# VHH binders against Programmed cell death protein 10 homolog (ccm-3), part 3

Target 1, 215 residues: Programmed cell death protein 10 homolog (ccm-3), of Caenorhabditis elegans (q17958)
Amino acid sequence: MNEEGGYLGAMTYQCLYSPVMEKIKQQHRDDPRASLALNKLHTALTTCEQASPSFLYDFTKVLLDDSELSVNLQESYLRMHDTSPTNDLIVSGYEQNADYKELTKRAIELRRVLSRVPEEMSDRHAFLETIKLIASSIKKLLEAINAVYRIVPLTAQPAVEKRKREFVHYSKRFSNTLKTYFKDQNANQVSVSANQLVFQTTMIVRTINEKLRRG

## First folded at step 10 (VHH; from e4 with D56R)

Design i4
Fold by OpenDDE, fold request of step 13:
Structure i4 (fold): chain B 215 residues (1-215), chain A 125 residues (1-125)
Amino acid sequence: as target 1 above (215 residues)
Amino acid sequence: EVQLVESGGGLVQPGGSLRLSCAASGFTFDSYAMAWYRQAPGKGRELVAGISSGGRTSYADSVKGRFTISRDNAKNTLYLQMNSLRPEDTAVYYCAAYGSEIDLYFEYMESPDYWGQGTLVTVSS
């Protein structure tokens, strides 16, 4: 989970491929052949990822390397979280529940504000303001988690609690990484910690969604 | 020895004003982010206002526009100007110090480095 191929791998489709799929879909919206092709590609990509975890991540890295493109993946993933689809955070049947709505809203907001990290970290003042917003967003998500906890089946509560603990752990780690950054200016570690936090954000919502589907 | 000593609390009528002070000693005051907390009877302690070492301020929604946090580094003193006081502002007010502004932002999962003993503010007719 702490390895790059782990948390980045888990986010690769949603963060990198899904936006591209949507873009192509829009560009070829009047082409039924393209629509069919996109559906096939979607199925293929998801099938591959399910069959081999982090397959798309590995594939992407090889593609970039063979194309002789040097890309900071940590920063790129963070930036992409700003515009990536959020359908992975939503489960049908609970849209009218206020607590659940708040949960998904706050999760999305946290992903969005974390996406600002690469852009803001070079400006101390701006970055501090962004950090303040991130901290607030984390707090609000925690509150939302605690609220939605009431609609989660009792048998699922331990699993949710475990994910919450992990989320808190990585939140603290992120905070500590930020403090260190202002001393050593290691931007990479900030990006790593931020992406890990994004991953944990997604995981906790995913866990809740899974348990709600079973209910 | 590190000390944070609050003063200025007391009884005030609704709509009144108070100014709290926190005298700091035993540590490098100007390097710390400072904060005011309060704890009402039967309730948990909550952040009221924070100020970074550089003077950036933050406030709880419940006190925005009414309370002002400030600091005088030359005097090693933190202040809380409280205007338009309400009965719901009744609480023991505590001064706290954080070694980092970031810790202050994440105060809900962090602990201050230092706490004061508190001063009682009672808002009542």
Scores: ipSAE 0.849, ipTM 0.917, lowest interface PAE 0.5, mean pLDDT 95
Fold by ESMFold2, fold request of step 13:
Structure i4 (fold): chain B 215 residues (1-215), chain A 125 residues (1-125)
Amino acid sequence: as target 1 above (215 residues)
Amino acid sequence: EVQLVESGGGLVQPGGSLRLSCAASGFTFDSYAMAWYRQAPGKGRELVAGISSGGRTSYADSVKGRFTISRDNAKNTLYLQMNSLRPEDTAVYYCAAYGSEIDLYFEYMESPDYWGQGTLVTVSS
């Protein structure tokens, strides 16, 4: 699995397969034989997601490459975050805790504003306004992470700190990529760094959920 | 040698006004984003206002509507007009320069290329 299959792979089931399956199931809701087959397919896709971190991403990439549809995967994944479910950003069992609720809110906001990047990159004025919003959203998420760090169990603090360091690292890479973009117009690298930042945001919440299951 | 030299600080009553200036030399002022920071005693340095090379401005929530940042590229000078001053505005005010306005937007994890030495503003009755 390459780096792309890591950060895009983590989002592939949620952003692409789950919504498509729900649409197709709805289209065939009055056909019992089709419904049975679609339920079997859904189970197989879920099994693949659990068995291999990047299988659905690899499958999708081969499908698109062989189809010659010329899909820009980096931009497409970013755009899908505009409307994708965000239940993966909820800290389960703590939905009413103010600090965890704030973390969820800020993680969702960052994901949404990053999804706007592909549409706005070509208009310098609009893009600079969106970059300012992204920077503000990153700052607010960092503050929420710091607040959560103070209330998680002591045994979880090293893992949260590690995720915060990775998030900061990729935030700096994103800002550097933006500066380079205004010099060389490499739109793909901006989308790559934005998707990496979405992944790091998701990993913060996932790590907190994993550590809190201990109680 | 790059220099940022602030002036215009002083003592003022609550509700009063001051205008700070920052004279810049030793770099291409026109291409830099500029900012004012302040540091109250015992507190960290905080961003007050920023202005891009093209004149786009931003303000901390605590000063919006009271402070106005501006620049004169012909004179290589940055300004901060401070109105309706409050005791909480008491601080040393610093001029800062960023080679890219993107670094200014990410100021909480980036540092400016250049700092001034600061000018003291005291708001007291």
Scores: ipSAE 0.717, ipTM 0.853, lowest interface PAE 0.8, mean pLDDT 90
Fold by ESMFold2, look of step 13:
Structure i4 (fold): chain B 215 residues (1-215), chain A 125 residues (1-125)
Amino acid sequence: as target 1 above (215 residues)
Amino acid sequence: EVQLVESGGGLVQPGGSLRLSCAASGFTFDSYAMAWYRQAPGKGRELVAGISSGGRTSYADSVKGRFTISRDNAKNTLYLQMNSLRPEDTAVYYCAAYGSEIDLYFEYMESPDYWGQGTLVTVSS
């Protein structure tokens, strides 16, 4: 799958399929056979996602291509983060720890401010204000990552450091894309870089959870 | 050649005031975002205040309400009005220029295009 399927693929179930499944389940809450069938479908979809993270993304692309619907996927995924669940940003088992709690808080805040990008891009003043908020949110998240780095097991520190380097790399790419946008007005590339940054943010928390699973 | 030349530093009593100036030449000052940094002995440089080409300002928490950044585009000059000075404000103050205000917003991971020479501010009795 292409690069887009990598980072968008990782969020396709959460942003697109899970909300639809919950709506349909609520609509049929009084029908036990429908509920059972929906649980089976849920299991099949999550199994596909585990086996090939890009599969649901590819499936969605085929549906949209065949449907003649004109959907900007990059902008759509960003907008969906405004209201999507954030349980993927919680460090399980450490919800009361101040440093991990701060990491979760700052990750959620960055995701939320990035979700505003499609709405704000065409208004230069509003967009510059949003960019200031994004830059501040990235700084706060970096500070939270540094604090967590100090308290994770020593065996986890190299993985956290690697994720921090990737996050910084994509943060710089995002800032460069913004500068280019003000010259060429390529709105899609801004959305691409914003989604890539959302993905990197998620990967930091996922990596920490994986390294802490023994604790 | 690009030059940023700070002036106005000196010795001042706690509670006193100073006004720093930074004379800029060799680039289109109007198009640049400008910043003041400071560096205490043995420490790294830290951002004190920033001002975009359009006049939007920002301040470090430690100086909010006491310091005011401003610019005079006709004179290619950046200013920092420092009031209610404290001993912890003692540092060498540097003028910095960013070609894009986006780089100023991301200052913690971006470098300024240009630095000044620095001017010493000492706050003591």
Scores: ipSAE 0.721, ipTM 0.853, lowest interface PAE 0.7, mean pLDDT 90
Fold by ESMFold2, look of step 10:
Structure i4 (fold): chain B 215 residues (1-215), chain A 125 residues (1-125)
Amino acid sequence: as target 1 above (215 residues)
Amino acid sequence: EVQLVESGGGLVQPGGSLRLSCAASGFTFDSYAMAWYRQAPGKGRELVAGISSGGRTSYADSVKGRFTISRDNAKNTLYLQMNSLRPEDTAVYYCAAYGSEIDLYFEYMESPDYWGQGTLVTVSS
């Protein structure tokens, strides 16, 4: 789950395919045969995502490689989070619980501030201010995770604690990457570590959802 | 050797003011991000205020508008001006140094390179 196809693959449907399908459905909303075909296509894409989380990422990579388009995928995925749906960060069935609601809020806020990184990296002053906001958002998310840890079933607590430790690990990797960036200007490494942190944030919420279903 | 020596603590009534100083030696003060922490009795240390090598400041919500952090790189000295003091500000105040302002922003998961020994501030009638 640490390879590019793992962490980018996990967000490909939501960041790329779901928005594209919605746009195309909107364009053909008055054509019943097109609408039916587009619903079937949407179902097929969802089935692929469920059956193989990396399939849509692999398909996208093959398409780009064959077209010889030069696309910075790390930066592109990060930017797409600014406007992508956030329903993957909701704890299903507990939307009105204060602690789960706070977890969702803080996860969304971290994702949004991380999406600003590609646009701000070249402006050192602006980037340092954004890094400060990222660090604050990580702290607030950790506090929300701790609050949720106390209310999940006891059988779920080990999994939540493990996800918290992984999130802290990747937060430290991100911090170290930032320090290295100010020395060597490796912008891609910053985007990689930011996307990995977005993935870890999503995995916390996904793990909680899975554990709440199982009891 | 590295030293961070706090001074200026004492007893003050609610609403009063104090100015803390931290004299630094044994390292390149200009390149370090600096912070004030405090530890109330029975509690853990908490960040109060931070200042980057370039002068960028930050404050805990509980002290915003009442405390001002500053630094004088020519004198290798960090300051904390504490106004409108409240009983809940009672704590030992520590000076801390970070080699990078990135580490200061991530203080909840990083450690300072250096700590001072602390100065006691008591806010009481």
Scores: ipSAE 0.716, ipTM 0.847, lowest interface PAE 0.7, mean pLDDT 90
Fold by OpenDDE, look of step 13:
Structure i4 (fold): chain B 215 residues (1-215), chain A 125 residues (1-125)
Amino acid sequence: as target 1 above (215 residues)
Amino acid sequence: EVQLVESGGGLVQPGGSLRLSCAASGFTFDSYAMAWYRQAPGKGRELVAGISSGGRTSYADSVKGRFTISRDNAKNTLYLQMNSLRPEDTAVYYCAAYGSEIDLYFEYMESPDYWGQGTLVTVSS
């Protein structure tokens, strides 16, 4: 299983830093210096997160506290998944492969449908419909993972299988969290579990990219 | 003791109709989501239809428009009306119970709380 702080840092990067970096990148697309600077920043942020798990999350919390802003980051991140960049869900170098494209598509779909959770939670009927969609999306992603499993190098299969198992684990956890929510109405735990599931989705693609790069 | 007992299976010609029943006992039927599964020869078990405790229904694409799942909580009975039957509908049909509607949605990674023994449906000319 992934470290608890791992998904927090990843969510922070994906929801806050990545969009800003992409925006700046677009604004300065004709400036090589800006591109270089963004790469350095990315590397620095990654280094910090590796050196200190959940660094980006903690850093952000301090910023918010110092600014006297009260923000539920779990819920906010979940909402932000609706519009966050999806470059992290692309299998690099294989964008034209049908199975890898499907993986990306289903990963994006799951992240987007999960982002609906905060909005729908207050309406039992609407939320149940959303949960049904989420369940379907998870199933489709699993199918996509299975397809990719069959085409990745043999040396990559164990890693893909491991990520699949973890994804299933967190999917089950999410399902259980939902069941619990209908009893205790703890919305925050649903957001946490959803974000963890988003993270596992990202880790699948990340792992595949890593293995294909090394292969 | 919990029991799910299917009935209504049999031999029918293509285009024909059957109505399956599942009699439930030993648990609070009206609180459970219910489902019909089927397993054709040489194939895996697949979800055919589901119904929440509140009566919300779902169907596999292969049976949409032809099958209708329903329940009578007063009788603790689940039904599957099967119309326009096809040879590919030939299978053992199973009744299943889920303690949560959510588990039914995630049925591909969850197991029912309870299973019936199944009833055979054969569609053949």
Scores: ipSAE 0.792, ipTM 0.898, lowest interface PAE 0.5, mean pLDDT 94

Design i4
Fold by ESMFold2, fold request of step 13:
Structure i4 (fold): chain B 215 residues (1-215), chain A 125 residues (1-125)
Amino acid sequence: as target 1 above (215 residues)
Amino acid sequence: EVQLVESGGGLVQPGGSLRLSCAASGFTFDSYAMAWYRQAPGKGRELVAGISSGGRTSYADSVKGRFTISRDNAKNTLYLQMNSLRPEDTAVYYCAAYGSEIDLYFEYMESPDYWGQGTLVTVSS
C-alpha cells in the first residue's frame, strides 16, 4: 500500500540492525553457538521483512515507544549517515575508473549534506545555505550518473535510466517538501524526504554493482 | 499580463562594462526569486546569476567576481552589472522569475514561472 515500505526496512537494517549484529558477532567470535544463533536471527529478520515490508521499522518503532524512548527515527537515520561507512557507495572492481569513481564521490557528498538537515532546519539562514548545497550536489550526482550511463554495458542501460528517473522523481519531491516546510514548518516530512533521497542514491550504486557482476 | 522586459544590451569591447535591466510587471515582484540566463549562439541556455526575494545571490563560476546581480523592489527592476567583459560573454541575456527560491536552486530540473524576451550582448573588438 505504501510504495515507500522498502526504504524503511532497508534503512532500519542498515542504520540499526547491521551495526549491532556486527558488534555482537565480534564480541562472541570465539563462541560457535553464538555465531549459529546470530545467523538464525539474521535469517529470521530477513524473512520477516520479506513477508511484511517495513517490518523492521515497525518493530523498532514499537520497541522504542513501549520503552518510553522519544527517538525520531527519521532524524536519527540522517544523522547516522554523517559518520557511517560509505563502502556501499563503491562500484566494486571499478574503483580506478574515473566515471565510477566520480559517481561514488558525488553519492558520498550528497549523503553527507543531507545528513546535516536535522541539525540545521530550525535556523532559516543556515538551512537555506544547506539546501543550496544539496541542490548543487544533486546536480553533480545527476551528471555523474549520465557519464556512467554512457559506459555501462548496453544491457544495463535500461536499469540505470530507471534509477535515474526515480532519483529525479524523489529530488522533485524533496524540493516540493522544502517549499511546503517554509509554509507549515513540518520538519518530519523534510527528514522523510531526505532519507528517501539517501535511499535512492544507494539504489543507483547497488543497481550498477548488480549489473556489472558477472556471477 | 506578466511582462519581463530586458534592456541595456549592445556592442562593447573586451574589458568593458554593461548594465542590464529587467523591468517587471504583472506579478508580486518582491515575492519572487529572479535570475539572469544567457544563451550563446549554438549553445544551450545557462544560468548566470540568481537573487532571492531576500537578496541572497548566487553566480555561475564563469562570471564570479565580474558580474553583480541586484534588485530594486520599489521599482520592480532586476539588474546585472557586467564588468571585465570577455568575448565568451557574448550571448542573448534573459530575465527569469521563480515563485520560490528553492526552484531557482533546483533550476536544472525546474522551469521559471516567467521569461523575458532577451537582450543581445556582443563583446568584440
Scores: ipSAE 0.684, ipTM 0.849, lowest interface PAE 0.8, mean pLDDT 89
Fold by OpenDDE, fold request of step 13:
Structure i4 (fold): chain B 215 residues (1-215), chain A 125 residues (1-125)
Amino acid sequence: as target 1 above (215 residues)
Amino acid sequence: EVQLVESGGGLVQPGGSLRLSCAASGFTFDSYAMAWYRQAPGKGRELVAGISSGGRTSYADSVKGRFTISRDNAKNTLYLQMNSLRPEDTAVYYCAAYGSEIDLYFEYMESPDYWGQGTLVTVSS
C-alpha cells in the first residue's frame, strides 16, 4: 500500500474520473444519447480497472506524459478530494442506520479536510490550524469505526478491526510526517502520507460494504 | 531531573474559583506545548485544556468559558484559572508537556513527554 500505483491507483476513478463523469452528466442532462454514452463509459472504465488494477492510474500518467504536462499527482489527488463524489463512502443498504451514517459523515469530513493540506502547507499558522482539524476528524472517525464494530456481524468484526489498525497506523505515520515537515519542509512527503490516509479511510468503508454484502 | 509540580488544588464551593499552577524544571519549557488533564473518581483521564509553545489555546467543551489556560515562560510555569466551578469538575488535575504541538493535537494516540503528580480539586457545598 506504500506504492504510489497502489493507493493512488485505487483512488484514481473516484478522485479523477468520477468528477469528470458527473460534470459531463450535468452538462448533457437533457441528452439521452450522452446519458447512454456515459453509462457505457462507466462500465468500460470499471471493467478495465477490475481486469487490470491501477489501469486508469497508468493510463492517466501516460496521457499526461504524452501531452507534455508536468503535474504533481500527489498534490493533485489531494486537491481533487475536496470536490470528488462521496458515494464510495456510503455503506450501501444501511443509509438509515445511525452508526453507518456517522461513519460516512466522518469519512467524508476527513477526506475533505485532508484536501486542504496542499493549500495551507505554505502558511505555518494556517497549516497548524488545519492539522488541528485533521486530528479532530481522525479521532471522530475512530469513534465511528468503534461504533460500527459493535453492530456489524461477528464474522465481519475481524476485517473491521484490521482496517481500524491500519488506519491508526497511517494516522500515526501522518502525524510523524507532519512533525518532520516543520523541520525539513518536504511537502511531497506530506502529500504522500495524506493520500495514504485518504486511501485507508476509503478502505474502511469498502471493507464494511464487502462484508455486509457477503454476510 | 525533569519535574512538573502542580499546586493550587483544594476544596471550593460550587460557583467558586481556583487557580492551579504547574512549575516546570529540567527541560526547555518554552519549546513545549503544555496541557491540563483531569481524572474524576471512577472515570478516565481527560484533556481539559492545551496551550502551544506560541500561546495558542484549546479547551474541552465542558470547560469552555469557565477555564483559562496560560503560561509564563519566564517563570517556567503553567496556569489554569478555574471559574464557576461545578461539582462535576471534582478531579485530580494533572499538567503534561508535549515536545511538539502536533503531539498535543494527536494526544488521543500519543503520550505526553512528561506528567505532573497531580493536584486534587474538590467542588462541594
Scores: ipSAE 0.850, ipTM 0.917, lowest interface PAE 0.5, mean pLDDT 95
Fold by OpenDDE, look of step 12:
Structure i4 (fold): chain B 215 residues (1-215), chain A 125 residues (1-125)
Amino acid sequence: as target 1 above (215 residues)
Amino acid sequence: EVQLVESGGGLVQPGGSLRLSCAASGFTFDSYAMAWYRQAPGKGRELVAGISSGGRTSYADSVKGRFTISRDNAKNTLYLQMNSLRPEDTAVYYCAAYGSEIDLYFEYMESPDYWGQGTLVTVSS
């Protein structure tokens, strides 16, 4: 496993496999057998991923290599975040809570606007506008985190704070990477930093969700 | 020595107008993004308006349509035209400079490179 296997690996099912599962489900919506097969496949894939971290990431890389397809994984993952399902950001039982709804909404919005980075990077003006939107989205998510943080059990607050600090850290790293990009035009580093920020966005929401479920 | 010197503050009635200026010196003004901040009594400092080195502007929602930020690079001066002033606009207004437009966008987690001393604006009948 390379360094990418960590944060990309953690996002592989949701970003790459989940959309395919949904597409197949829609294509075979009138076939009960297909529905059953998809459930089995889902269970198998998730079991493998849990048993071996980044298993699906490694599996995907081998598929690409054997197929002689050269793919920029960083950019591809980033683009796929635009249409990937968002069910991983949702916890049942809190849909009616206004603060939680805002948290989920802002997390989804940040993930979606970050997915625009590869498309917009080639146009300086367009990219600057996108960066402005990203910055605003990060701010709004932080505000949402602070609001929902109040409904998290006191005993869970340290864990949420830790993830919040990490999210802020990678947000700052992203902003610095952008500044550097306008000097050296290293697109790959921007994609890396953006994906890391997507991962941190997911992680902070996941942490909150887990604490709410246990509370 | 880097300096940002605000001027134009004062007492004005509600609905009135005021124009603030910020004279910059000691750095390459035309390469910096600039911003106006304000701090009301008992409140935190907040971004009011920003302008990139290229002239792209942004505003807080509370001042959109009423305030206009502009710059004159030949004079090394930043301006804030404030119209339709309200009592809640009462604050010390600060000029700030950012070496990068990106830092201005991320101002909530970044600090300006340079600050002015501020000028007081009081809106009262």
Scores: ipSAE 0.818, ipTM 0.904, lowest interface PAE 0.5, mean pLDDT 95
Fold by OpenDDE, look of step 10:
Structure i4 (fold): chain B 215 residues (1-215), chain A 125 residues (1-125)
Amino acid sequence: as target 1 above (215 residues)
Amino acid sequence: EVQLVESGGGLVQPGGSLRLSCAASGFTFDSYAMAWYRQAPGKGRELVAGISSGGRTSYADSVKGRFTISRDNAKNTLYLQMNSLRPEDTAVYYCAAYGSEIDLYFEYMESPDYWGQGTLVTVSS
C-alpha cells in the first residue's frame, strides 16, 4: 500500500501515541488507577483504529492543522521510529528462541537505522554510510526471517512468504529511491520509501508473531 | 562491447600473497562501483570486496584485514591485493561492475551489470 494514510496510518499508534502512553505509564508506575486508565485508553484507541483504519492518523492531522504547525509528517514519523517502543515486534513465549530473538533484534535495528535517514540525507558521505548500514540491516533481517521460518507452522508459511516478498519489494524500492535521490535530491520520496520499509518491517514481524501465537 | 578480464590468479602457498587485476573496457569505468566475487568448488558465489566509484571500500568479514580492493580509473583496472592467503580462499575470483554504489550495497538482492570470466586462485601447500 502506497497510500500515506495506509502505511503511516498503520504506524501512527506505535510511532506517535505509544511513546506518550509509555511515558505516562512510567511516570505513574505506582498508581494502579493510572495503569488501568492507560489500558482503557489503549483499548479505545486500538478499537477505533480497527473500526476505522487510519483513524489516528486522520485525527493527528486534524490536530496538526488546528495547531497551525508546519510539520513534515514523513520525516517526523521516521525520526520518531528511533525512540518508539518496540513491543509491537515482540511476542511472548519465544524469548528463549535464539532465532526469534535475532528476528526481533534485527527488526528493531532496521527500524532504528532507517530513523536516521532524515538526519543523514543532507550529508552525502554520512548518508552513504547510513545507506550501507541500512542495506546490511535489511540483509540481516532477511536472514533472521529465513531462520525463524523454520519454526513457523507449515500452514502459516505462505502468509510469511507473502510478507517477505513485500518486504523485499519495498527494500528494492527503497534502494531505487536512493539512487534517484542522488540525482534529483527529492528528500520527500526517500522519507516515503523509508517509512514504507519501516512499515513492511513491522508487518513481516507482526505476521510471524501472529502465526506463532496461533500455532 | 563490455569486457571485464581478470588476471593474476594462480597457485600459492598458505600465507602467500597474490594480486588480482581486472581490466575493464566498453563502459565508463570511473562511474561504476566495482566488486570482487569468488566461488569456491561446490559453494555459491560470494561477495569478497567492493569499491565505489569514489573509492569507498567494503569487505566480507572473512577477508577483512587480509584483502585490499583498489582501482585505477586512468587504467580502467580493478585490483585485489590478497595477503595471508588461506586454503579456504581457494576459488574462482570474478570481477563485477555495478552502475550504482547503492546496488553494490544491496548486492544480495541486485545483480551486477557486468561480470568477468574469472581467474582461479588456488591456495595449497
Scores: ipSAE 0.814, ipTM 0.900, lowest interface PAE 0.5, mean pLDDT 94
Fold by ESMFold2, fold request of step 13:
Order: structure tokens, then sequence, then C-alpha cells
Structure i4 (fold): chain B 215 residues (1-215), chain A 125 residues (1-125)
């Protein structure tokens, strides 16, 4: 899959399909045949997500292109993070550990402040205030990652360090994109970079969960 | 040639005050975000306070309420008013300039465009 299908693909199920399926299931909760069919559909969607990380993203693009609906997917996915579930940012089995809890808190905060970007870009003063909050949130997340690094098993430390380096790399790309935006007003590049940073944040927590289950 | 020249450092008793100045030349001071850093012996430099070109300020938690950053764009000068000084404030204080306040917000992963040479502040009895 291409770069966009990688990071947007990773969030398409969570941001779009899972919430829609839950809504439709609730609407039909009193119809046993519809409920059974909807459960089968939901299972098929999760199977697609597991088998091909970019499929739901590709399906969505084809659907929008063929329906002639003009939707900015980069901005839309950012906006969706404001209300999307955050259970993917929990370190399972360690919810009461102070360092893992802090990691979750800071990851959620960063995701939510990044979701404000599409609506605030046209107001320079508001956008600069949000950028300040984003930078502060990134700093706090880095501190939380460092604290977690010190308590994970030794076998997990290289993976956490690699994820930290990737997160720093994409944070610098985001910072550079912001500076360029104030010169050229290319809002799409900002949304792309913000979504990439959301993806990197999610991957830190996902990698930690994976390593704690195996080690 | 760009220059940042700090002054106003010295020896002060705990609880005392000092006012640091940073005279800037060789660049468009008005468009730069400015910062004060400090470095205690054997430690890395840390951000103390920052101020955007538009006057928006920020402070490290350890100095909030005691230090005040300000700028005078007409004189191309950055200031740091340091009140209620403590022994842990002992450090060399550096003036720094960022071409964008975005880089100042991301200071933990970005370098300033320009550094001053530093002025020593010693707080002891």
Amino acid sequence: as target 1 above (215 residues)
Amino acid sequence: EVQLVESGGGLVQPGGSLRLSCAASGFTFDSYAMAWYRQAPGKGRELVAGISSGGRTSYADSVKGRFTISRDNAKNTLYLQMNSLRPEDTAVYYCAAYGSEIDLYFEYMESPDYWGQGTLVTVSS
C-alpha cells in the first residue's frame, strides 16, 4: 500500500467503520434478523482490516470517487479523532501503573489537540495558540515515553527507542510543514503531517502492547 | 554580522533581584522569537523563558512568578527580570533567537538560529 493508504488505512476502521456499525446495530437492536446480519457485516469488516490494512481506506476512496462526493479525507480523519474511541491508546493490563497511565493520557491529549488543526488554520492567532499546545503536548508525550522506556522489559527497549525516534522524526516534519504553511498556505500538507503524527503516536502504544504480551 | 550580547549578570544573595539584557544586532529583531536559556555547571542548557515577536510569553515551571521576560523592539533588546533568586538559579544565562516562534515552541528538538555568549549569574550567601 502507498504511504497515505498506510497511515490513513490504519485509522479508517477506528474512525469511520467501527462507529458507523455500532450506530446501525443500535438502531436495529429490536430486529433479530437485522441484528444477526449486522453482526456478520461487522465481523467481515474486521476480517478485511486484519487481512489487508489498506482495504477499507481504498474502499472508502472508491466509494467517494464513484459517488462524486467531494470530501477532504485528510481533514475529515483529523476531525474524527476528537470524538473517536481512545481505547487503542491504553496499555492493557497496566492501566493502574502510573507511567503507562501517563503515556495514555499524553497520547490522548496529543491526538485531540491535533484534531483541531483543520478548523483553526485560517485564523493565524488561534492557530499559533493551538500549535503552542501541540508542541507542549509532544514534549509531554516524549517525557512519558522516556519514563515507560525505563520500566519496559529489556527485550522491549530497542522497539520503544525505535518508535521514539520515528515519533521525533515526524514531529520535526510537522514543525517544518507548519513553517512552510505560513509561507504558502498549503493546508493539505499540514493535515497530512498531522495525520502522520497521530499514526506514529498510535504505533508507540501498539508496539508497547505487543511487546508486553510477548515478553 | 549577527550579535547577541548579554549583560547584567553578577553575584546576588538569595532573595535578591537581577535584570539581564540582551542587545541584538545584524538581523530583523522584530520578526524573531527570543528566549533565555541557562546552563548550570555540569548540566545541559535549559529553556527559562520565551517571547514571540508579538509579545506572547512562556516560562519554565521553576521560574514562573519570579522571572519576567520582555522585549523592546525599538531598542532591539531582550530582557529578563529575575526576582526572588535562589541558589539553584545559579547558571550562565544565554540569549537565543529563533526565526520562527514555531521553532521556539519546539525548542526541545530544534536549535536557535543564534546564540549569545552568556552572562554569569551567581546566587549565594
Scores: ipSAE 0.707, ipTM 0.846, lowest interface PAE 0.8, mean pLDDT 90

